# Ledger of designs, part 4: VHH binders against FYVE, RhoGEF and PH domain-containing protein tag-77 (tag-77)

Target 1, 198 residues: FYVE, RhoGEF and PH domain-containing protein tag-77 (tag-77), of Caenorhabditis elegans (x5lx76r375to572)
Amino acid sequence: KLHYAAVEFLKVQNNYVQYLKEMAVLYPEYMERFGKRVGRDLLASHNGHENVVLQIKKIMVQILPIHEMLLKEIDKVCSNWDSRYPNMSKTIGTFADFLKCCQPFLDNKADFLNKLLQLRNEDKEFDEATYMFETEVFKRGKKGAVIQQLDQVHQNFMRYKLLMLRYSEYLIDDCDEKEKAQEAIQKLENVTQAVNQK

## First folded at step 17 (VHH)

Design x04 (from w03 with S53T T109Q)
Fold by ESMFold2 at other seeds, look of step 17:
Structure x04 (fold): chain B 198 residues (1-198), chain A 124 residues (1-124)
Amino acid sequence: as target 1 above (198 residues)
Amino acid sequence: EVQLVESGGGLVQPGGSLRLSCAASGFTFRDYSMSWVRQAPGKGLEWVATIYTLGSYTEYVDSVKGRFTISRDNAKKSLYLQMNSLRAEDTAVYYCARSTYSEPIGYDQEFDVRGQGTLVTVSS
């Protein structure tokens, strides 16, 4: 049970890092390649502002390395796992304060959503390229998945506390790891409250 | 265009060994967890093993644990399955798959199978 709860961190983190790479790297690259085939810059400024895809990229490339580092540390914990000496709590606790790196994205999510919807409505080639990305690369749902999945940044942020609570349930009482799990849960709670206060 | 090309299957006696290979192209191989899945005659797909992006953590279905070893070479964009102590029940077409997800929140992997597979037959 405890090993399974620890491995859930790895599975969730692996999935999220893949999502971040798809949004931060693959989507802009796809739009660039599609644009070259059509003879257009699909990432050109729109209404006097930087293209929303590039705005999203700028924030996500700052989020991505933090999550790649967390993935590496979680992988090390799982790969060297010994249930007699559980040790996931320190890794999660150490990274808890860095997880608020999602705040700039969350502050702008509604704006990104609106700008993406507007651009897809106004620019048929942008819309077609985004649809092709969604179906050939992203594969995370139906048409509009890029927009629908913007919520995943907040949902993933909220997930770490839930994962820690489940992991902590399988720890024996009055052990060092249980104490560290409580500390990590408290740090995650504090970060969650700070993020939710805007 | 994502391509996965399996090789290394064949006819082998019980107790024998085979090494399967999968050549990947058309995507950033290092960014994806990779899996082997298999389909026995007349049966559905069965997950066999997964190796995560860093190449360190691996998982196996219970029936092959201790006998099969999954590995990857990110520089060569290649996935491998070393199959030892083969049994008749291991007879199947083996497919290389990318592990994908429908949601970042979900735990369960989906298996993106693209190749024709490679047949492993374990028979006297």
Scores: ipSAE 0.355, ipTM 0.723, lowest interface PAE 3.8, mean pLDDT 86
Fold by ESMFold2, look of step 17:
Structure x04 (fold): chain B 198 residues (1-198), chain A 124 residues (1-124)
Amino acid sequence: as target 1 above (198 residues)
Amino acid sequence: EVQLVESGGGLVQPGGSLRLSCAASGFTFRDYSMSWVRQAPGKGLEWVATIYTLGSYTEYVDSVKGRFTISRDNAKKSLYLQMNSLRAEDTAVYYCARSTYSEPIGYDQEFDVRGQGTLVTVSS
């Protein structure tokens, strides 16, 4: 059971890194490609401001390397897993404080949501291109999935705490790994309180 | 267009070995976890093995553990399955698949199968 709890970190992180690449790389590229086909710049400035897709890209490109690094470390733990010597807690604990890197996105999420909704309502070709991306490339649900998935940044952050709590419950009391798990959980709690206050 | 092309199947005696290959194109191969799934005659699809993006962590269905080895070469955009100690119950059409995610929360993977598969027959 402890092994399955550890592997859940890998599965969640793999999904999240793929999500970041889809939003930061694939979505803007798709909008450029679609725009060229229909003779429009779908990423042009809107109302005198940088297009919201490019604003989201800039922030996610800052987040992505940190999460790629975490994915590599989690993969290493899982690939060398020995249930007699569990060792996920150090990896999660050392990365916990860096998870604040999502704060710029969280501070702007409501604005990004409103700007995306507005642009999809006002620009028919932007809306069609986004719909095609959602159904042909993104494949994370149905129409509106890009908007629904903006919450992934916050939800993924909350997942690490939940995963650590579950992992810790399978550990034997009074062992070094349990102590490290509690330290990681405390760091995640501290970051959670800082993030939720904004 | 996403393409996955399987090869390397054939007829083999029980206890024998085969190596399957999958050539991928039309997507950024290194960014996706990859899997093998199989379909035995008259049966549904069964997951066999998954290899994650870095090529280090692998998972197998219990019935093939210790006998099958999944691997990938990101530079060649290729996925492999080394099958040893083959048994009659391994007879199936084998497909490679890329992993996708359909839910906004969680870690459940879906398997995107695109090729015709490659037939493995284990019989004497």
Scores: ipSAE 0.481, ipTM 0.767, lowest interface PAE 2.5, mean pLDDT 85

Design x06 (from w01 with P104D Y113V)
Fold by ESMFold2 at other seeds, look of step 18:
Structure x06 (fold): chain B 198 residues (1-198), chain A 124 residues (1-124)
Amino acid sequence: as target 1 above (198 residues)
Amino acid sequence: EVQLVESGGGLVQPGGSLRLSCAASGFTFRDYSMSWVRQAPGKGLEWVATIYSLGSYTEYVDSVKGRFTISRDNAKKSLYLQMNSLRAEDTAVYYCARSTYSEDIGYDTEFDVRGQGTLVTVSS
């Protein structure tokens, strides 16, 4: 069970890095290509402000490097895994303090949500392009998936706490690794509090 | 357009070896975890192996551990499966798949793109 709990970090982090790339790269590129086909600039400024898709892209590009580094370190832990000497807690604890890099996104999440909803309601080509992106990149038929995916940044913090709790559950009591797991959990809790204070 | 094209299947005797290849195009190959899955005649799909995007960590179904090796070449956008010590129960159509870790199914692996498959027959 302990090895499976450790590998869950790799699975979750791979998925999250893919999500960040989807929002930072794939979605804007898809909107540009779709726009060219229909003769529209779907990423044009809206109401005198930069298009919300591009605003999201700029922030996701800032978050990406931290999470790519974390992915690399988690991959190393899993690739060298020995259940007799478990060692995921140090990696998660080391990166917990840096996960606040998502704060600019979280500060603007409600605004991004409102602007996306408004643009989809007001611009039928934007709405259709977003729906097609959702069905091609995300699960088919799940309207609103881009909007729901804005929650991934916040849910990622909650997910790491849950993963650390599960991982710690399988550790032998009164060992160094379990102590480090509790330290990592505390750091994740502190980051969650700081993020939620807004 | 995302494409996965498998090759390298064939007829082989028990104890023999085959090397499967998968050519990927239409997506940034190095960013995705990749898997092999197989379907024996009249059976459902079985996951065989996964290699993660960085190419260092691999996972295998218990029945192939020590016999099969998954590998990738990100520069050539290619996925490979070296199959040694083949057994009759390895007979199946083998598919190259782009792996997704699905939040909706919990933490189980699922596949969002799959090739057309290559047939491996192990028979004396």
Scores: ipSAE 0.100, ipTM 0.569, lowest interface PAE 6.6, mean pLDDT 81
Fold by ESMFold2, look of step 17:
Structure x06 (fold): chain B 198 residues (1-198), chain A 124 residues (1-124)
Amino acid sequence: as target 1 above (198 residues)
Amino acid sequence: EVQLVESGGGLVQPGGSLRLSCAASGFTFRDYSMSWVRQAPGKGLEWVATIYSLGSYTEYVDSVKGRFTISRDNAKKSLYLQMNSLRAEDTAVYYCARSTYSEDIGYDTEFDVRGQGTLVTVSS
């Protein structure tokens, strides 16, 4: 029903913010701690460039605050929820307008992926530390590998579109909220087309 | 190492109250949704309540709505369950858990239980 569809936004956004924090904060911190124990700087420059983990961190710390703000807005909508006056569509539509903040990550995603894979292949201690991070920090057993975390940034746009479609289907036909839902869906569709080309 | 330590259980009569506590360590507590789950003798785990990371939105299984209140203190890394109007059916070992959600739409919740739990017995 409509309330459960609204709460699903909160569940999905909680997951997504956790994924962003894992890549932006926890992964670099884990690499530093592991490196200290083995007497190496696992985040040192590689092939004349800043370590890819730090490059990803820089971009992710720009993305993370906007998604934390969206989480707060979704939480507020759910906490004040009244099924007689559904109001999720404005929040999601506004979020869709700001999705371009992740464009620097998407422009560089393939390069980041390749650099991560190369570094894991060439540096056994980096690879072991990454494996240990995946097993100890992602202990829910379902968050997947670090590489899959990069896919979550990309997949999130598709997920919001699906959430809005589901939410809209529970709304009463021919109401203002349903019109706003369709506007949000169109914005998300336009963004997902642009993202899928990268 | 992630730890969740439950306390506050005991023996109470029907209609009584208990307050359960969970002390968390080894992870960034404020970033996780937290749940209470319980296991009655001979049964599987039953979800009781969830509080989301920001502390504002809460959910409860129908059988405890209006009687139980979940809360958290992110500064103290603590989760609480205030249980009022206890019934014999509430007898169980209560566990604190980190909550995670499936990536699929229409999600199932996974409960990361780490502690030994705290026994709540409601009997005359």
Scores: ipSAE 0.335, ipTM 0.707, lowest interface PAE 4.0, mean pLDDT 83

## First folded at step 18 (VHH)

Design y03
Fold by ESMFold2 at other seeds, look of step 20:
Structure y03 (fold): chain B 198 residues (1-198), chain A 123 residues (1-123)
Amino acid sequence: as target 1 above (198 residues)
Amino acid sequence: EVQLVESGGGLVQPGGSLRLSCAASGFTFRDYSMSWVRQAPGKGLEWVATIYTLGSYTEYVDSVKGRFTISRDNAKKSLYLQMNSLRAEDTAVYYCARSTYSEDIGDTEFDYRGQGTLVTVSS
């Protein structure tokens, strides 16, 4: 059903905006609170460099407003939906180039992973605080460990192409919306190629 | 600690109305999709309605469309369910739930719920 395919964009985008806020806001705040309880600054510089949690936050804060804007536009499309005039493709197509904003995170993902693992191994209070965050934030959300969640940026990026392909399959052949869907899919494919090459 | 506390349940005749409320604390309420779920006697949990973070898009199970309205007040950290034209089949414990979409299942999942409020529709 075309409407269900359109609404899945909203559901997926809501999830992703929540993920970005969890990593950009909740995790650093949790580490600060836990640190105060144990008398330590868990976000202090490590090996002469800014703490990896704060490095991740800085990038996520740049990504988040773009995805909040996309969420707002997708919500408008779904809230005003009329199956006689389907119109998701323009929204996705206009935001496709902005989705490249994730590239700095993806370029640094391996470094973030290494720094997180090193810090958890070397700082037992940091490790305990991260474990407790995973338990309290992810326990009923079933999202798993923070390290596994670093993959969400790449995985969510791939999802937009898959969502557009499914949406396009329900469109009537030889209509304006299907042509715009194909244009959006091509833009997403181009960005996907760039992301997969690193 | 995430807490969700429901209120507003009670006994009502068929055709009557109730308004359920849910007070949320321990998380940033405006950042999460929220749902009502219910459990009728002898049955599993049934999703009733979801409201997304912006407060504009809503979804309902078919059996309550046109009768129930989900809403939220982010300033008061509160979720509501206005229930009109109640039927005996609506008898259940109603739970306020924090919700996420699961792509693996293709459906909404609930990571926290309250203790519930009982709605009984009988004559």
Scores: ipSAE 0.494, ipTM 0.778, lowest interface PAE 2.2, mean pLDDT 86
Fold by ESMFold2, look of step 20:
Structure y03 (fold): chain B 198 residues (1-198), chain A 123 residues (1-123)
Amino acid sequence: as target 1 above (198 residues)
Amino acid sequence: EVQLVESGGGLVQPGGSLRLSCAASGFTFRDYSMSWVRQAPGKGLEWVATIYTLGSYTEYVDSVKGRFTISRDNAKKSLYLQMNSLRAEDTAVYYCARSTYSEDIGDTEFDYRGQGTLVTVSS
């Protein structure tokens, strides 16, 4: 059970890094390619401001390296895993304060959502390109995936805390690893409180 | 368009070895977890192995652990399965699949797979 809880960190982090790359790289590239086919620049400035897709890209590119580093460390823990000497807690605890890097995105999330919705309502070709991206590239069979991806940034903090709680549940009481797990959980609680207040 | 093309299947005797390959195109291969799945005659799909994006962490179904090795070459956009100590029960069509973890279900999902390559293990 403990090994499966540790491996869930890897699976969830791998998903999250993929989501960041989808929004930072794949979505802008798709919009550019679709635009060339229809003779439009779908990423052009809108109402005198940089296109919302490019604004989102810039922020995702800023947070991506920190999450890629976390993925590498989690992968190392899982790849060298020995259930007799569990060691995930230090890795999660070390990165907990760095996870605040999402704050600029969260401060602007409502604005990004409104601008994205407005552009989809006002630009038929932008809307169709976004719809086709959601259905052809995500291949999850659900419409609205771009909006759901924006929500994933906020939900990511809850995931780390929940994963640490599950991992800690399987640790033997009165061991060093469980003490470190509680320290990591406390750090994650502090980060989630700071994020949720804004 | 995502394309996954398997190769390397064939007829082998029990105890033999076979190496499967999968060539990927149409997506950034290094960003995705990859899996092998198989379908024995008259059965559903069975997950065989998964390799994560960095190429170091791997998982296997219990029945192949110690006999099969999954690997990837991100520069060549290729996925491999080395199959040793083959048994009659390993007879199946083997598919290369792009995989994601579904947090909703708590299990691996496959959003693309190839056409498959047949592995037959018989005397």
Scores: ipSAE 0.568, ipTM 0.819, lowest interface PAE 1.9, mean pLDDT 85

## First folded at step 20 (VHH)

Design z04 (from y03 with S102D D104E)
Fold by ESMFold2, fold request of step 22:
Structure z04 (fold): chain B 198 residues (1-198), chain A 123 residues (1-123)
Amino acid sequence: as target 1 above (198 residues)
Amino acid sequence: EVQLVESGGGLVQPGGSLRLSCAASGFTFRDYSMSWVRQAPGKGLEWVATIYTLGSYTEYVDSVKGRFTISRDNAKKSLYLQMNSLRAEDTAVYYCARSTYDEEIGDTEFDYRGQGTLVTVSS
């Protein structure tokens, strides 16, 4: 069903924008509130360097507007959807090249992981606050540890490629939309290969 | 803490109209998809409608299409359900729910729900 395949782009993009906001906004704010209750600055500099939570926030804030615009365009396609004139492929293809905006995060992911683990081991109240965020605020069924969620940026590329393949399967052969779908799939493959080399 | 408070239910005759409201607090309302679900007496929960974060894309169960309109006001942190041409089978407790899409299952789940407001459609 072509309509349901198109709408899944909206559902997946909503999830991803929410993930970006959770890491860029909710987690730092939670750490600030928890810290205020216990008389600590849980986001203070560590060893003369900016706290890792703020380093992650800085990158996610740069990524987020691109994905909010993509969400808006996908929502517009779904809201005006007519299966006789399918038109998702050009939206996805147009934004595919911008998805490399995540490269600074991926280049630093191992460092972010190590610094988060180090802070949780060294700072009891940072560890408690992160655990509470994971359990009570970050909880949405299947989501787990903050550390595990660092992989969402990479997994997002794989999701869009899969979504485009599924969407393309429902398109009629020899139509312009299927040609545009193949172009979008190729662009996503190119981005995925560049990302996987890290 | 997440709080969802429904209002606007009541007794109405077939063919009548009601407008349900839901006041949300304890989370960033604009960032979440929202739904109405209902439970008829002695039956299970039925999904009714969902509205996505931008307030433009909506989905409805087939039995209410053309009669019900879901809407939201992100500035007021409020969700609405305009119910027109009401029928006896619309009698239920209506719940405001926060919606999430589970990509692994391919289905929508509800992680928070209010106490509900009763709608009775009877002659």
Scores: ipSAE 0.556, ipTM 0.814, lowest interface PAE 1.9, mean pLDDT 86
Fold by ESMFold2 at other seeds, fold request of step 22:
Structure z04 (fold): chain B 198 residues (1-198), chain A 123 residues (1-123)
Amino acid sequence: as target 1 above (198 residues)
Amino acid sequence: EVQLVESGGGLVQPGGSLRLSCAASGFTFRDYSMSWVRQAPGKGLEWVATIYTLGSYTEYVDSVKGRFTISRDNAKKSLYLQMNSLRAEDTAVYYCARSTYDEEIGDTEFDYRGQGTLVTVSS
């Protein structure tokens, strides 16, 4: 149904904003608390570079405000929803060009992965703390290891494209909203291709 | 440690009203969607209502729509359910739950639930 397809945007965006906060806020805070308990700074520089957890945090903090704004706009669309006047496409189309703000993360993803693996192998307390974070924060196994969560940034683009395709499927043909949906889908495809070039 | 503590249940006449409260602790309350679920005597668990993180978008099961209002106060870390025009069929233990949307199955899951508060609607 068209209404359910529109509400899917809210539910998916809410999940993604939660992911960004987990990586930008919860993981660094967990590592800090665990470190204080064991008498170590688990976020100290490693191999002459800033700790990878803090490097990830810095980038996620840049991405988060854009997605919080999108969440607010999607929530507004859903809260005022009238299926006779569907209007999700404009919101998604407006934000599509800004969604490439993730490019700095994607450019560094392989490096982040390698640094996380090295640190976990070389620092037993860092490894234990990360394992406990994965167990306690990713409850019920809905989320994989922190390493697997690095894929969420790229997967988010795929999710929006799929959501727009499903939403467009329920729109009547030859209407203004269908045309705007096609424009938004094209914008999302262009951004997806740009980030896949990495 | 996540804790959810419900209160406000009791015995009420048909047509009456009750307001349930849920005090949350051990997590960043404002970052999570919250739900009320209920279990009638001898029945399974039924979802009642969900409120999203911004406090504006809400969803209700059809049987309570127009009679129940879910709300939240993020500063007080509290979830509420205003129940009006109560009916015998609303008799149940009501649970406060933290909600997570599972994109794979396309449905809401509840990763934490309180102890519940009993609502009895009878003459």
Scores: ipSAE 0.531, ipTM 0.806, lowest interface PAE 2.1, mean pLDDT 86
Fold by ESMFold2 at other seeds, fold request of step 22:
Structure z04 (fold): chain B 198 residues (1-198), chain A 123 residues (1-123)
Amino acid sequence: as target 1 above (198 residues)
Amino acid sequence: EVQLVESGGGLVQPGGSLRLSCAASGFTFRDYSMSWVRQAPGKGLEWVATIYTLGSYTEYVDSVKGRFTISRDNAKKSLYLQMNSLRAEDTAVYYCARSTYDEEIGDTEFDYRGQGTLVTVSS
């Protein structure tokens, strides 16, 4: 069971990196392509401010490289895995404080949601393009609407805390790796509480 | 628009080797985990192997460990399965699949699958 618990970190991190790429890269690119077909710039400034899709992109582009590095490190741990010398806890603990990079997104999430809903209501081509993106990219019914996906950033912290707890349960008591697991869990808890302050 | 096209199947003797290929198009290949799945005559689908996006970590069903090697070439958008020491029990249609992890049920699902390539291991 310990090896399977460790590999779940890789699977979950891979999903999250895909989410970040969908929001930072695929969605803006889709809106550009759709806009060209209908003769509109769907990402033009709105009410004197940068389009909300581009505002989200800017923040997600800052988050993405950190999570790509974490994915690479988790992949290394899994690829070199030896259950006699378990070593996931250091990787998670090292990256826990860097996961606060999501704070600018979380501080603005309600505003992004409101702006996105308003733009969809006011601009029918923007609304149709977003609906088509949701249909074509989120096919097979699993990911839901773009708006619902804004919660993934916060949910990622809860996932890592849960994964560390499960991983720790399979470690033998009173070993160095279990002590490091508890340290990583504490770091994730501290980050989660700091993020939830707002 | 996602397309997965398998090739390389055929008839081979027990103990022999065969290399399967899968050409992918219509999606950003390097961003997705990829799998091989097989269906033996009269049986359901069986997961065989998965390779993750970086090409380093791989997983195999126990019955093929040490005999099969999954690999990928992200530049060529291609997935491979090197099959050595083949046994009669490996006879199946082999499918290339794009795989995703469903965190809710804790299992891997395959959202796109090719048409398959037949591997027959017999004298």
Scores: ipSAE 0.532, ipTM 0.806, lowest interface PAE 2.0, mean pLDDT 86
Fold by ESMFold2, fold request of step 22:
Structure z04 (fold): chain B 198 residues (1-198), chain A 123 residues (1-123)
Amino acid sequence: as target 1 above (198 residues)
Amino acid sequence: EVQLVESGGGLVQPGGSLRLSCAASGFTFRDYSMSWVRQAPGKGLEWVATIYTLGSYTEYVDSVKGRFTISRDNAKKSLYLQMNSLRAEDTAVYYCARSTYDEEIGDTEFDYRGQGTLVTVSS
């Protein structure tokens, strides 16, 4: 049904905002607490560079407010929903350009992965702290390892395109909302292509 | 450690009202969707209601729409269920649950649940 398709945007966006907070806030804080208990700064500079956990945090902190704003707008659409006047497409289409905000993360994803693997191999306490974070925070919620979660930013683009396609399938042909849905889908495709061009 | 503690259950006559409360601790309450679920004697769990993180969008099982109201106070880390016009079929243990959406199966899952509070609706 069209209402369920619209509400799925809210559920998926809520998940993504939670992911951003886990990486921007929970993981760095966990590493600080664990480090304090063992007398180490687990987030200290590594090989003359800022610690990779802090590099990831800086980028996620820039992405998070944009997605919190989108969550708020999607929540408003769902809270005022009337299936006779469907109106999700404008909200998604308006935010499509801002979804490029993840480009700095995607440009550095391979480097972040390599640096995380290197730190875990070279620093036993960093490795133990990361394992404990994964065990206490991620596995309780069916999430994998921290390194596997680096793909969530890229997968978010695919989710929005798929959500728009499903939502559009329930719309009446030849209506304003269907036209706006097609515009939003095309814009998401263009953004996805631009992001994948590296 | 995540803890959810329900209260406010009791014995009430059909047509009566109760207000359930849930105190949450051990996680950032405002970041999670919260639900009430219930289990009637000899039955499985039934989802009752969900409230999303901003406190504005809510969902209910059809049998309680118009009678039950879910609400939250993020500053007090508390979840509530106002139950009006109670019926014998509402008799159950009511659980406060932290909920997550599983995108693969397209359904809500409950990763933590309290011990529950008993609501008995009988004459």
Scores: ipSAE 0.536, ipTM 0.809, lowest interface PAE 2.0, mean pLDDT 86
Fold by ESMFold2, look of step 20:
Structure z04 (fold): chain B 198 residues (1-198), chain A 123 residues (1-123)
Amino acid sequence: as target 1 above (198 residues)
Amino acid sequence: EVQLVESGGGLVQPGGSLRLSCAASGFTFRDYSMSWVRQAPGKGLEWVATIYTLGSYTEYVDSVKGRFTISRDNAKKSLYLQMNSLRAEDTAVYYCARSTYDEEIGDTEFDYRGQGTLVTVSS
């Protein structure tokens, strides 16, 4: 039980880093390739503003390195795991303070949503390219539409708290790791409250 | 286009060893967890092993623990399965698969797999 709870941090973080790379790298690259094929720059400025796909990319590139560091640390914990000496709480607690890096995305999420919807409605080649990206990269919509995936940044915060609560439940009482787990949970609660008010 | 091509299958005696390889293309290999799955004659797919993106953490089905080793070479975009102490029950078509974790179900999904390589363990 305790080992599986610890490993779920790795599985969830792998998913999230993959999501960040999909939005920061794969989606813009796909739009460039599709655009070349149809003779258009699908990432050109729209209504006097930078294309929304590039705006999202810029913010995701800021988030990605922090989450790549967290992935490496979680992987180290799991790869050296010994249930007699559980040690995930320090890693999660240390990174909890840095998870606020998503704030620029959350501040702009409604704007990104509106701009994506508008561009898809007004530009048929952009719309077709986005649909094909969803089909080919998201594996026939198993991850849903690009619009729906904008929620992943917020949902990731909720997941960390839930993961720590489950992990803590399997720890023995009156041990250092349990105390560190409660500290990490409190830090995550503070971040989650700030994020949920957006 | 995502492609996964397995190789290295064949006929081997019980107690023997075999090494499977999988060549990956059409995606950024280092960014994805990879798995081996197998299908014994007349049975469904069985998960065998998974290796995560950094190449250090691995998981195995209980029946192969201690006998099989999954590994990857991100520079060569290749996945491997070293199979030792083979048993008749290991006879199957082995598939290389790209893995994703379904957080809602709490289980691993395989979004792409190759055509497989046959491993036959018989004296």
Scores: ipSAE 0.606, ipTM 0.825, lowest interface PAE 1.8, mean pLDDT 86

